VH-VL binders against o04291r164to392. Designs and how they scored, part 45

Target 1, 229 residues: o04291r164to392
Amino acid sequence: DANNPAGLLSIAEEALAEFLSKATGTAVDWVQMIGMKPGPDSIGIVAISRNCSGIAARACGLVSLEPMKVAEILKDRPSWLRDCRSVDTLSVIPAGNGGTIELIYTQMYAPTTLAAARDFWTLRYSTCLEDGSYVVCERSLTSATGGPTGPPSSNFVRAEMKPSGFLIRPCDGGGSILHIVDHVDLDAWSVPEVMRPLYESSKILAQKMTVAALRHVRQIAQETSGEVQ
Below, E stands for the ipSAE of ESMFold2; O stands for the ipSAE of OpenDDE; V2 stands for 0.75 times the mean of E and O plus 0.25 times the DockQ between their complexes.

## First folded at step 22 (VH-VL; framework fv_regdanvimab)

Design W01 (at its last look DockQ between E and O 0.83; V2 from the best seeds 0.00; counts 0 for: pae E 2.1 > 2)
Fold by OpenDDE, look of step 22:
Structure W01 (fold): chain C 229 residues (1-229), chain A 121 residues (1-121), chain B 110 residues (1-110)
Amino acid sequence: as target 1 above (229 residues)
Amino acid sequence: QITLKESGPTLVKPTQTLTLTCSFSGFSLSYPGYSVGWIRQPPGKALEWLALIDWDDDKYYSTSLKTRLTISKDTSKNQVVLTMTNMDPVDTATYYCARIYSDYYDWFDPWGQGTTVTVSS
Amino acid sequence: ELVLTQPPSVSAAPGQKVTISCSGSSSNIGKNYVSWYQQLPGTAPKLLIYDNNKRPSGIPDRFSGSKSGTSATLGITGLQTGDEADYYCGTWDYSLDALVFGGGTELTVL
């Protein structure tokens, strides 16, 4: 219920805590993704996990943009996420602590014609941390979370977003350190077995979403600065 | 049910190139998430990984044999081909192909029955 | 040459428990999941354990896997004569950018 700000704030704070524990901690059993070699030309550090509900990917990298700009860019998922069909912000609620809570409905394209497209009903929380970092975290609202649930859609299968988002830390010399966590349950069991890798591979998630985000923001940074990275 | 089968010459002369084909069914490399790898085992010796190729055409090779190995896939035929140049008697082994369905490339399942290749003059 | 170290042989009587160790390093077992394979005489290897401790369908619960630090262990309880085989551990080595196997362990049922 959008009329219960206190309740939404509680959900937001819980999401934030869990996200942070994933982004820089070991709440998820992160394993370095094979094929992503560290080095000066590396996109960043990418890790994935199967020891969680659903699939999860994490990435960390440097971006030559200020935190707020990075957040603005990444919040616009349709601009960089190929499989994102639409993002609708249904409500915007001040959190009272300088943060913002948004109720968001997201539609994805189906990666195959053999399965229904997935959609998300989520709460997104944007806030500044005491250390100057900017965080955008997001999670699905379900009956279990106690928040308002979105309407069902006959054309989509409702997927679940576990606490995910961006942690953007300012760097002393300028720019930001960006931590990205994508943690989703796409209900892989409901699709044909031959297609399940599309829904249960953390590596695919990392490639299509997590690394795509990092690559996009870096590209924008290059365009803005006129520098070749 | 998933099956893999190795085929190719069982006898190769030294310095010649070995070409092995892995024919598989029950899965396709046109679908993301699947990979095929090659492993060999000399008589009475341990398993040795050679190479793998995934759905995205990423290729990995044994460091010690990289210069001698080439792996490729023909998705339309459900085949993976391994070539190994400059064969030597020490390369005599049973050669296996196997499926990988892991984000970490940490396991093979199932395996082909293997094909024995002897390198001799 | 072998990156993963296994004991060359282990033996036990039927009904007993055996463990097979697999010792690696921070660049392989320390960073990735371990798999185990059973190879019966004259046959192709069979996946026994994946992701450190998970069993594929058809593998009995007598087989177990564990990982700690840079080492992994395969456990076999209720040893049967049919368990006589070679066992291999495997994982990805990030320093070599390659999959690596142990040297194998010959299990003899006394």
Scores: ipSAE 0.713, ipTM 0.881, lowest interface PAE 0.9, mean pLDDT 94
Fold by ESMFold2, look of step 22:
Structure W01 (fold): chain C 229 residues (1-229), chain A 121 residues (1-121), chain B 110 residues (1-110)
Amino acid sequence: as target 1 above (229 residues)
Amino acid sequence: QITLKESGPTLVKPTQTLTLTCSFSGFSLSYPGYSVGWIRQPPGKALEWLALIDWDDDKYYSTSLKTRLTISKDTSKNQVVLTMTNMDPVDTATYYCARIYSDYYDWFDPWGQGTTVTVSS
Amino acid sequence: ELVLTQPPSVSAAPGQKVTISCSGSSSNIGKNYVSWYQQLPGTAPKLLIYDNNKRPSGIPDRFSGSKSGTSATLGITGLQTGDEADYYCGTWDYSLDALVFGGGTELTVL
């Protein structure tokens, strides 16, 4: 049944498990992103996917903000994701033990006028792990997952978000270690062949989304600490 | 179909600067996704990568030759230009350009037919 | 002085199988995928294998690739006289920030 709260929690728990296997493990074949500067001023470690379904990117870096503040910032996608046109939270469901399930409709701007813009219908699950880490994970609701049917995709191509999100670990002495995974299928076959790299490049995904998120939260952290760039 | 063609002088003298042009069709450096690179092969010897330029103007050069190489592009003409200074007879080789997928810079397809450059007096 | 090491030559009879090795390090093959190129006499190189084990359209399935640790292997079965060529491996080296090729392997079909 589409409205079953136990069914939504099952989807959320599966998304969490798969997200963690990508964020801290080898569920995706990660390769180091070329063009990132190793060194003392690096924003963190950035990897992109190879040989996987869809495209994926991962980043890991230090931020001088507490985990809940990092989560609050990153949940507000329009504040940092340039291509985000709108985010509409249609439902908020408590998951027990302080966890929260959200049903979210997101519209994106298109990078080219030759292809339709993408939209997403997703479940987002926020919870605190027993080790003190805070997790926000998200995945599309599709016919394969179950769950409620989303808004119609008029004038948009419905894209798929595979289990993605943020793992935010508290540090001794303050601050957090932030792990980000973005994993999407933008339906690259629905665009002209010459445009397909815009929709199937893991490097472009990293630049536009994963790295952008990490830079945004680090910039806010610097502004709150009063440090000069 | 995607094609690349190398052009430039076939004979240069020692100490001169070599300028090679790669003209291509079937893809563009106006959009993200691709790079163009240069590879050479001395007669009877192995392939040696020289340089690449990405759609966003990122550039990479072989470690041993970087002080002698400059790569640039003219996106509107679908051309990439390589210059190599202070030519020496050891630089006699066939020079190829090729398309590279930009995410990884680690495989070349397709290749041009190559142009042979001889360095002698 | 080469970052990637290949045997200089291999040979086998028509119909047999041959393998060509490519040995690297943790800064190249250990971190990234390997490509292979076939260069027939008098011609430009041609992409044969990418992403360790994938074939472009038009490459027959008797060509295969694999990777283990810091080494890669090209396999060719059902050898034909037309397979006589030089074979090169290539990958990105993260320490050098550069593309590297192996020294090449000359395949002779006897």
Scores: ipSAE 0.544, ipTM 0.797, lowest interface PAE 2.1, mean pLDDT 90
ESMFold2 (binder alone), look of step 22: mean pLDDT 92; pTM 0.939

Design W02 (at its last look DockQ between E and O 0.78; V2 from the best seeds 0.71)
Fold by ESMFold2, look of step 22:
Structure W02 (fold): chain C 229 residues (1-229), chain A 121 residues (1-121), chain B 110 residues (1-110)
Amino acid sequence: as target 1 above (229 residues)
Amino acid sequence: QITLKESGPTLVKPTQTLTLTCSFSGFSLSYPGYSVGWIRQPPGKALEWLALIDWDDDKYYSTSLKTRLTISKDTSKNQVVLTMTNMDPVDTATYYCARIYSDYYDWFDPWGQGTTVTVSS
Amino acid sequence: ELVLTQPPSVSAAPGQKVTISCSGSSSNIGKNYVNWYQQLPGTAPKLLIYDNNKRPSGIPDRFSGSKSGTSATLGITGLQTGDEADYYCGTWDYSLDAVVFGGGTELTVL
């Protein structure tokens, strides 16, 4: 049903389970990304998928901010995702277990004039796990998943977000361990062959989205940190 | 149709610097997605990877040869240039360039025809 | 010596099956995919198998690949005289920050 909280919670819990299996397990056959250069404040470990459905990237790093602050920053996608044109939260539903379900319409700028821009219609689920970790996970709503139909995609190509998100674990002594998974299908075959790497490369996804998010949070943490760690 | 072609001298003298050019078409290094690499093969011997350059100008070199190698690109001309200093007769080989998919750097497709370089006094 | 080790040669009669091994380490095959290249006499290498077990367009399903632990295997069934070539495995080594190839395997069809 369109606004059925029990049905949406079922979708959200399945997305959470799939996301966690990618973030902390081997549900995706991850390989370490080449071309990440360690620096004085290396961002962490970045992996990409070579042979999954769609494209996928994963990052794991330490951030000197508490989990709720990290989640707040990352939920504001336009603040760190350069290609994000707009984010519109159309519905906010309490999950009944202390979590929150959001129905979100996102429009992206196209990186080239030769292909139509992508948009997304997603369910985002925020909750706290029993171990004190904070999770924000997200997936597209499609006819296969159920849930309400999103806005029409008249000037966009509707892309698919597979279960993706942020797992934010508190550290002893302060700060957080941040796990990020981005897993999408951008419909690369709908673009001219010369442009397809922009839409089918897991490394480009990592650089533009996954790494960008981690760098953004770490930059904010450094701006607020006056102490030597 | 994606093609690559190697060009440069076929004969060099010991101690000279070899400069090879890879000219390619059907793809570009002006935007993300691809790299170009160089591989050589001495007569009757195995393939030996030399260097690569990515679209964002990131570069990697063979550990044993890195002090002798320099790779660069001219994206407007679809060319990649490899220089190798202090040539020696043991460097006699066929030199190939190849397109690389940038995600992993180990996916060479297609390869050029190769150019044979002989180092002799 | 060699980062990736292959047998120097292998042979079999037409119609038979052959396998070619590629042994590496945890810094390469153990955490990355393996590609295979075929080099026919007098020609440049061509991509034969990518991502352990996938075939590019135009490569018949007689060619297969697999990976287990730090080793990879190329399989060729229904051998034909046209399969007579050198075969190379290749991957990325994260310790060296470099592409590594095996020493090559010369396939002779008897």
Scores: ipSAE 0.561, ipTM 0.811, lowest interface PAE 2.0, mean pLDDT 89
Fold by OpenDDE, look of step 22:
Structure W02 (fold): chain C 229 residues (1-229), chain A 121 residues (1-121), chain B 110 residues (1-110)
Amino acid sequence: as target 1 above (229 residues)
Amino acid sequence: QITLKESGPTLVKPTQTLTLTCSFSGFSLSYPGYSVGWIRQPPGKALEWLALIDWDDDKYYSTSLKTRLTISKDTSKNQVVLTMTNMDPVDTATYYCARIYSDYYDWFDPWGQGTTVTVSS
Amino acid sequence: ELVLTQPPSVSAAPGQKVTISCSGSSSNIGKNYVNWYQQLPGTAPKLLIYDNNKRPSGIPDRFSGSKSGTSATLGITGLQTGDEADYYCGTWDYSLDAVVFGGGTELTVL
């Protein structure tokens, strides 16, 4: 219920805790993605999981932008996520601790004509941590979470977003360290077998979403630097 | 049902180039997530990975044989081709192609029946 | 040359349990998942176990896999005559950027 701020905050805090355990911890068994070698010219460190519910990817990299700017850029998924059709913010609720809770409905394009497009009904929590880091975490609201559930859509298959998001730490001297976690269940079982890799591959998720986000924010950072010069 | 079948010469002379073709059905390399790899096995010896190619045309080769190997795909024909130059009798083996359905390119299922290649004068 | 080490042979009587070890390093088994293959005499290898302990469709639960540290183990319970085969472990090695296999283990059913 959107009229229960305390309940939503509880869900948000739980999402935050779980997200952080993924972003910098070992709540997920992260394995380095093949083809992404670390180095000075690399986009960052990318890892994926083979042992979790759904599919998950993690990326970490440096960005020459302030944390809030990074967050603003990445919150606008349609601008950098090719498969994102739309993002609608249905409600905005102050969390009472300086944070913000948003109820969001997201529509994705189907990666194949053989399957229905996926949509998400999520709670997004934005907050500043005690160490100065800025976090944007997001998770699906389901009957199990106790939060308000979104209306079903006959044209979409409701997918589940596990606690995902961005951890943005300020760096000494400027810029940020960005941690991205994408963890979703796209209901791959409902898709024809030949197309399941599109829905059950963490590597594909990493390439299409996680790395795309990091690449986009870095591109914006470069453009911003060029404009200043 | 997924099937793979290796084809090519069964006899090659030393220094010649071996060209093997893997023809497959039940999946396509036009679909993201699928890869095809080559593995060989000398008589009475262990499996040896040679190369793989994925849907995005990324290629990986055995380090020891990289200079001798070329892998390519023809998506329209559902074929993957492996070429190996400067063949030697030590390269005598059964050559397998197999599907890879792994984010880490690390396991193969199913396998072709294999084709035996003998390198001899 | 072989990156993964297996015992060359194991044997047991029908109905018994056998284990096959696969020893690697921090660059392969230490940071990745292990797969196992069964190769019956005169046939192509068949995927037996993937992702340390998962069984493909059609593989009976008599076959199991586990991983600890830089080593993996294949377990076979209720050994049958039809289990007589060569078994290979395999995984991705990040230092070599390559798929690596063990030397294979010949299982004999006594």
Scores: ipSAE 0.812, ipTM 0.913, lowest interface PAE 0.6, mean pLDDT 94
ESMFold2 (binder alone), look of step 22: mean pLDDT 92; pTM 0.944

Design W03 (at its last look DockQ between E and O 0.60; V2 from the best seeds 0.65)
Fold by ESMFold2, look of step 22:
Structure W03 (fold): chain C 229 residues (1-229), chain A 121 residues (1-121), chain B 110 residues (1-110)
Amino acid sequence: as target 1 above (229 residues)
Amino acid sequence: QITLKESGPTLVKPTQTLTLTCSFSGFSLSFPGYSVGWIRQPPGKALEWLALIDWDDDKYYSTSLKTRLTISKDTSKNQVVLTMTNMDPVDTATYYCARIYSDYYDWFDPWGQGTTVTVSS
Amino acid sequence: ELVLTQPPSVSAAPGQKVTISCSGSSSNIGKNYVSWYQQLPGTAPKLLIYDNNKRPSGIPDRFSGSKSGTSATLGITGLQTGDEADYYCGTWDYSLDAVVFGGGTELTVL
């Protein structure tokens, strides 16, 4: 049963505003990520959070694919996110402005046998901005946000995704500029102290999710182009 | 509780190679999150960072001393080893190891008690 | 010349407040956060402040930190004779790919 569409759109628009403030602004204290080895093909600009609620990472890079193709690839989280076990779209709701709202249940593999795997219950909002950019943003649905209750998480720890997603701007001559923000709270206090960095490190988040996504899209772009380079 | 302890020779002759070992407990370099670094302090002078090694074996060295320094780890023994070649009397100092948070490499806690190394003929 | 600049010494009376500055550049303090260390005579340094203004467990709230632009400041209120020590700031420098420390500030409680 569809929950109040006006309520879901309100949640979606709040998520969009918050995501954009992180992607293009200073809503998060961003610092340059250390530890990426230089290579012949720089991945792009990568930053990680300091002193914020949860952990966050941001990346920006050029990809030689059209915005809709980039969005299609990145929505298929299991194809690029190693720890993603499944992504189930339980509801799809037209937003009436050409945008789409999805209610999504995601399960993750645990990175260690010493802690329970995480799952997420989220609203994902896809829309085109007035400047021609395409956005896919996502955030958890909780009692504080409103919206329908998700599947029970008896075998998982329910984690929180704070407004996160992809801002994809078309380039003259083809291709896109891709901005990625991942912002999560993985409930790190529920794991043994030795393992907590796996769940509280913004650098690990960047390496496992944010950089992985950008690298994956770039790899597909190179393979799809069929170019000699 | 997390502890680190430095060990190695207290007296070294000029031109010799210094080898220092940091033995630590309460955390591990086999898991993400932390690194271990070395800092020295000549008598009456300021702290000088030397090197660090991360859990994933990434290494960073002081720019001025990098040609003389090598850092390595033995994760199974919870040890980090620093070697410094071609020792000179100006290298006389107290040498500390410390745990460093790997995301930013900008804060050190805790520190070992330090070991004093004298370089003289 | 040091990458991070601190005054060589500061002094104040018991019970008063003192501040210690740490001046850097856009490649270090301007891009990252600052930590502070207390070194009592004859002892190893001890972390006092991390992430510009956070205290590790066991550090009293008389110690505070802040950062603005390319400079950081350590504040100490309610000075006690036990606070006499050397104080160092530290951070990562992105141009050098290295940890940098200030030259240290000797605090005297008169």
Scores: ipSAE 0.581, ipTM 0.815, lowest interface PAE 1.8, mean pLDDT 90
Fold by OpenDDE, look of step 22:
Structure W03 (fold): chain C 229 residues (1-229), chain A 121 residues (1-121), chain B 110 residues (1-110)
Amino acid sequence: as target 1 above (229 residues)
Amino acid sequence: QITLKESGPTLVKPTQTLTLTCSFSGFSLSFPGYSVGWIRQPPGKALEWLALIDWDDDKYYSTSLKTRLTISKDTSKNQVVLTMTNMDPVDTATYYCARIYSDYYDWFDPWGQGTTVTVSS
Amino acid sequence: ELVLTQPPSVSAAPGQKVTISCSGSSSNIGKNYVSWYQQLPGTAPKLLIYDNNKRPSGIPDRFSGSKSGTSATLGITGLQTGDEADYYCGTWDYSLDAVVFGGGTELTVL
């Protein structure tokens, strides 16, 4: 219930904790994505999940922008995520600790005409950590998690976002270290078998979403600085 | 149903280049998530991985044979081609192509029936 | 050259259980999923087990897979004469950046 700030805060804090455990920990069994070799010319460190519910990808890289700017850029998913149709913020609630809770409805394009498009009903929590890092974490609100449930849509299949988001740490020399976690359950089982790779591949998720985010923010950084990669 | 079939010469002379074609149906390498790999097996010996190519045109080769191998795909024809240069009698083997549907390239299914290649003068 | 180690041969009587081991390292079995293949005489390999312990459609539950640490095991219960074949384990090696197979195990049904 949007009228229960305390309840939403509890959900947000739980999401934050779980996200952080994924971003820099081993709450998910991360394995380096094949083909993404670390090096001076690499986009960053990219890993994909094993033995988790749904699919998950993680990326880490340097960005020559301050944390708040990075967050603003990445919060605008339609600008960099090709498959994102729309993002609607239904509610904005102060968390009482300087953070912000948003109830968000997201619509995705279907990657194939043979399957229904997916949508998300999520809580997004933005906050600063004690170490100066800025975090934006997001998770689906379901009956199991509590909180307000989103309206059903006959044109979409409701997918689940597990605690996902961005951890943006400031660097001493300027810029930020960006950690991205995407963890979703796209209900691959409901899709015809021939199409399942699009829904059950962490590698595809990494390429289409996680790395796309990192590339986008780096591009913006480059444009801002006038530098050529 | 998914099928793969290997084709090419069954006899090659030493120092010549072997060109094998894997023709497949039931899936496409234009579709994300699919890959095709080549594996060979000398008579009475173990399986040896050679190369693979995925939908994103990423290519991987056996380290020991990398300098001799080239893999490519023709999505419009549903074909993957493997070339191996400087053939030697030791390269005599049954050559298989197989599909990979894994983020980790850890399994092959299904396999082609294989084509036997003999390298001899 | 072989990165994964298998026993060269195993044997048992019909109806019995056999296990085939596959020993690797931290860069392959320790890090990735293991697959198993059956190769009947004169035929192409067939996938038996993927993702350590999953069976493709059509594979009977007599076949099982497990993984622990840097080793994997294929189990075959209710051994049948038709199970006489070569068996291979396989996985991806992150150090070599390559697919690797075991040396194969010849299963004889006594």
Scores: ipSAE 0.764, ipTM 0.896, lowest interface PAE 0.7, mean pLDDT 94
ESMFold2 (binder alone), look of step 22: mean pLDDT 93; pTM 0.952

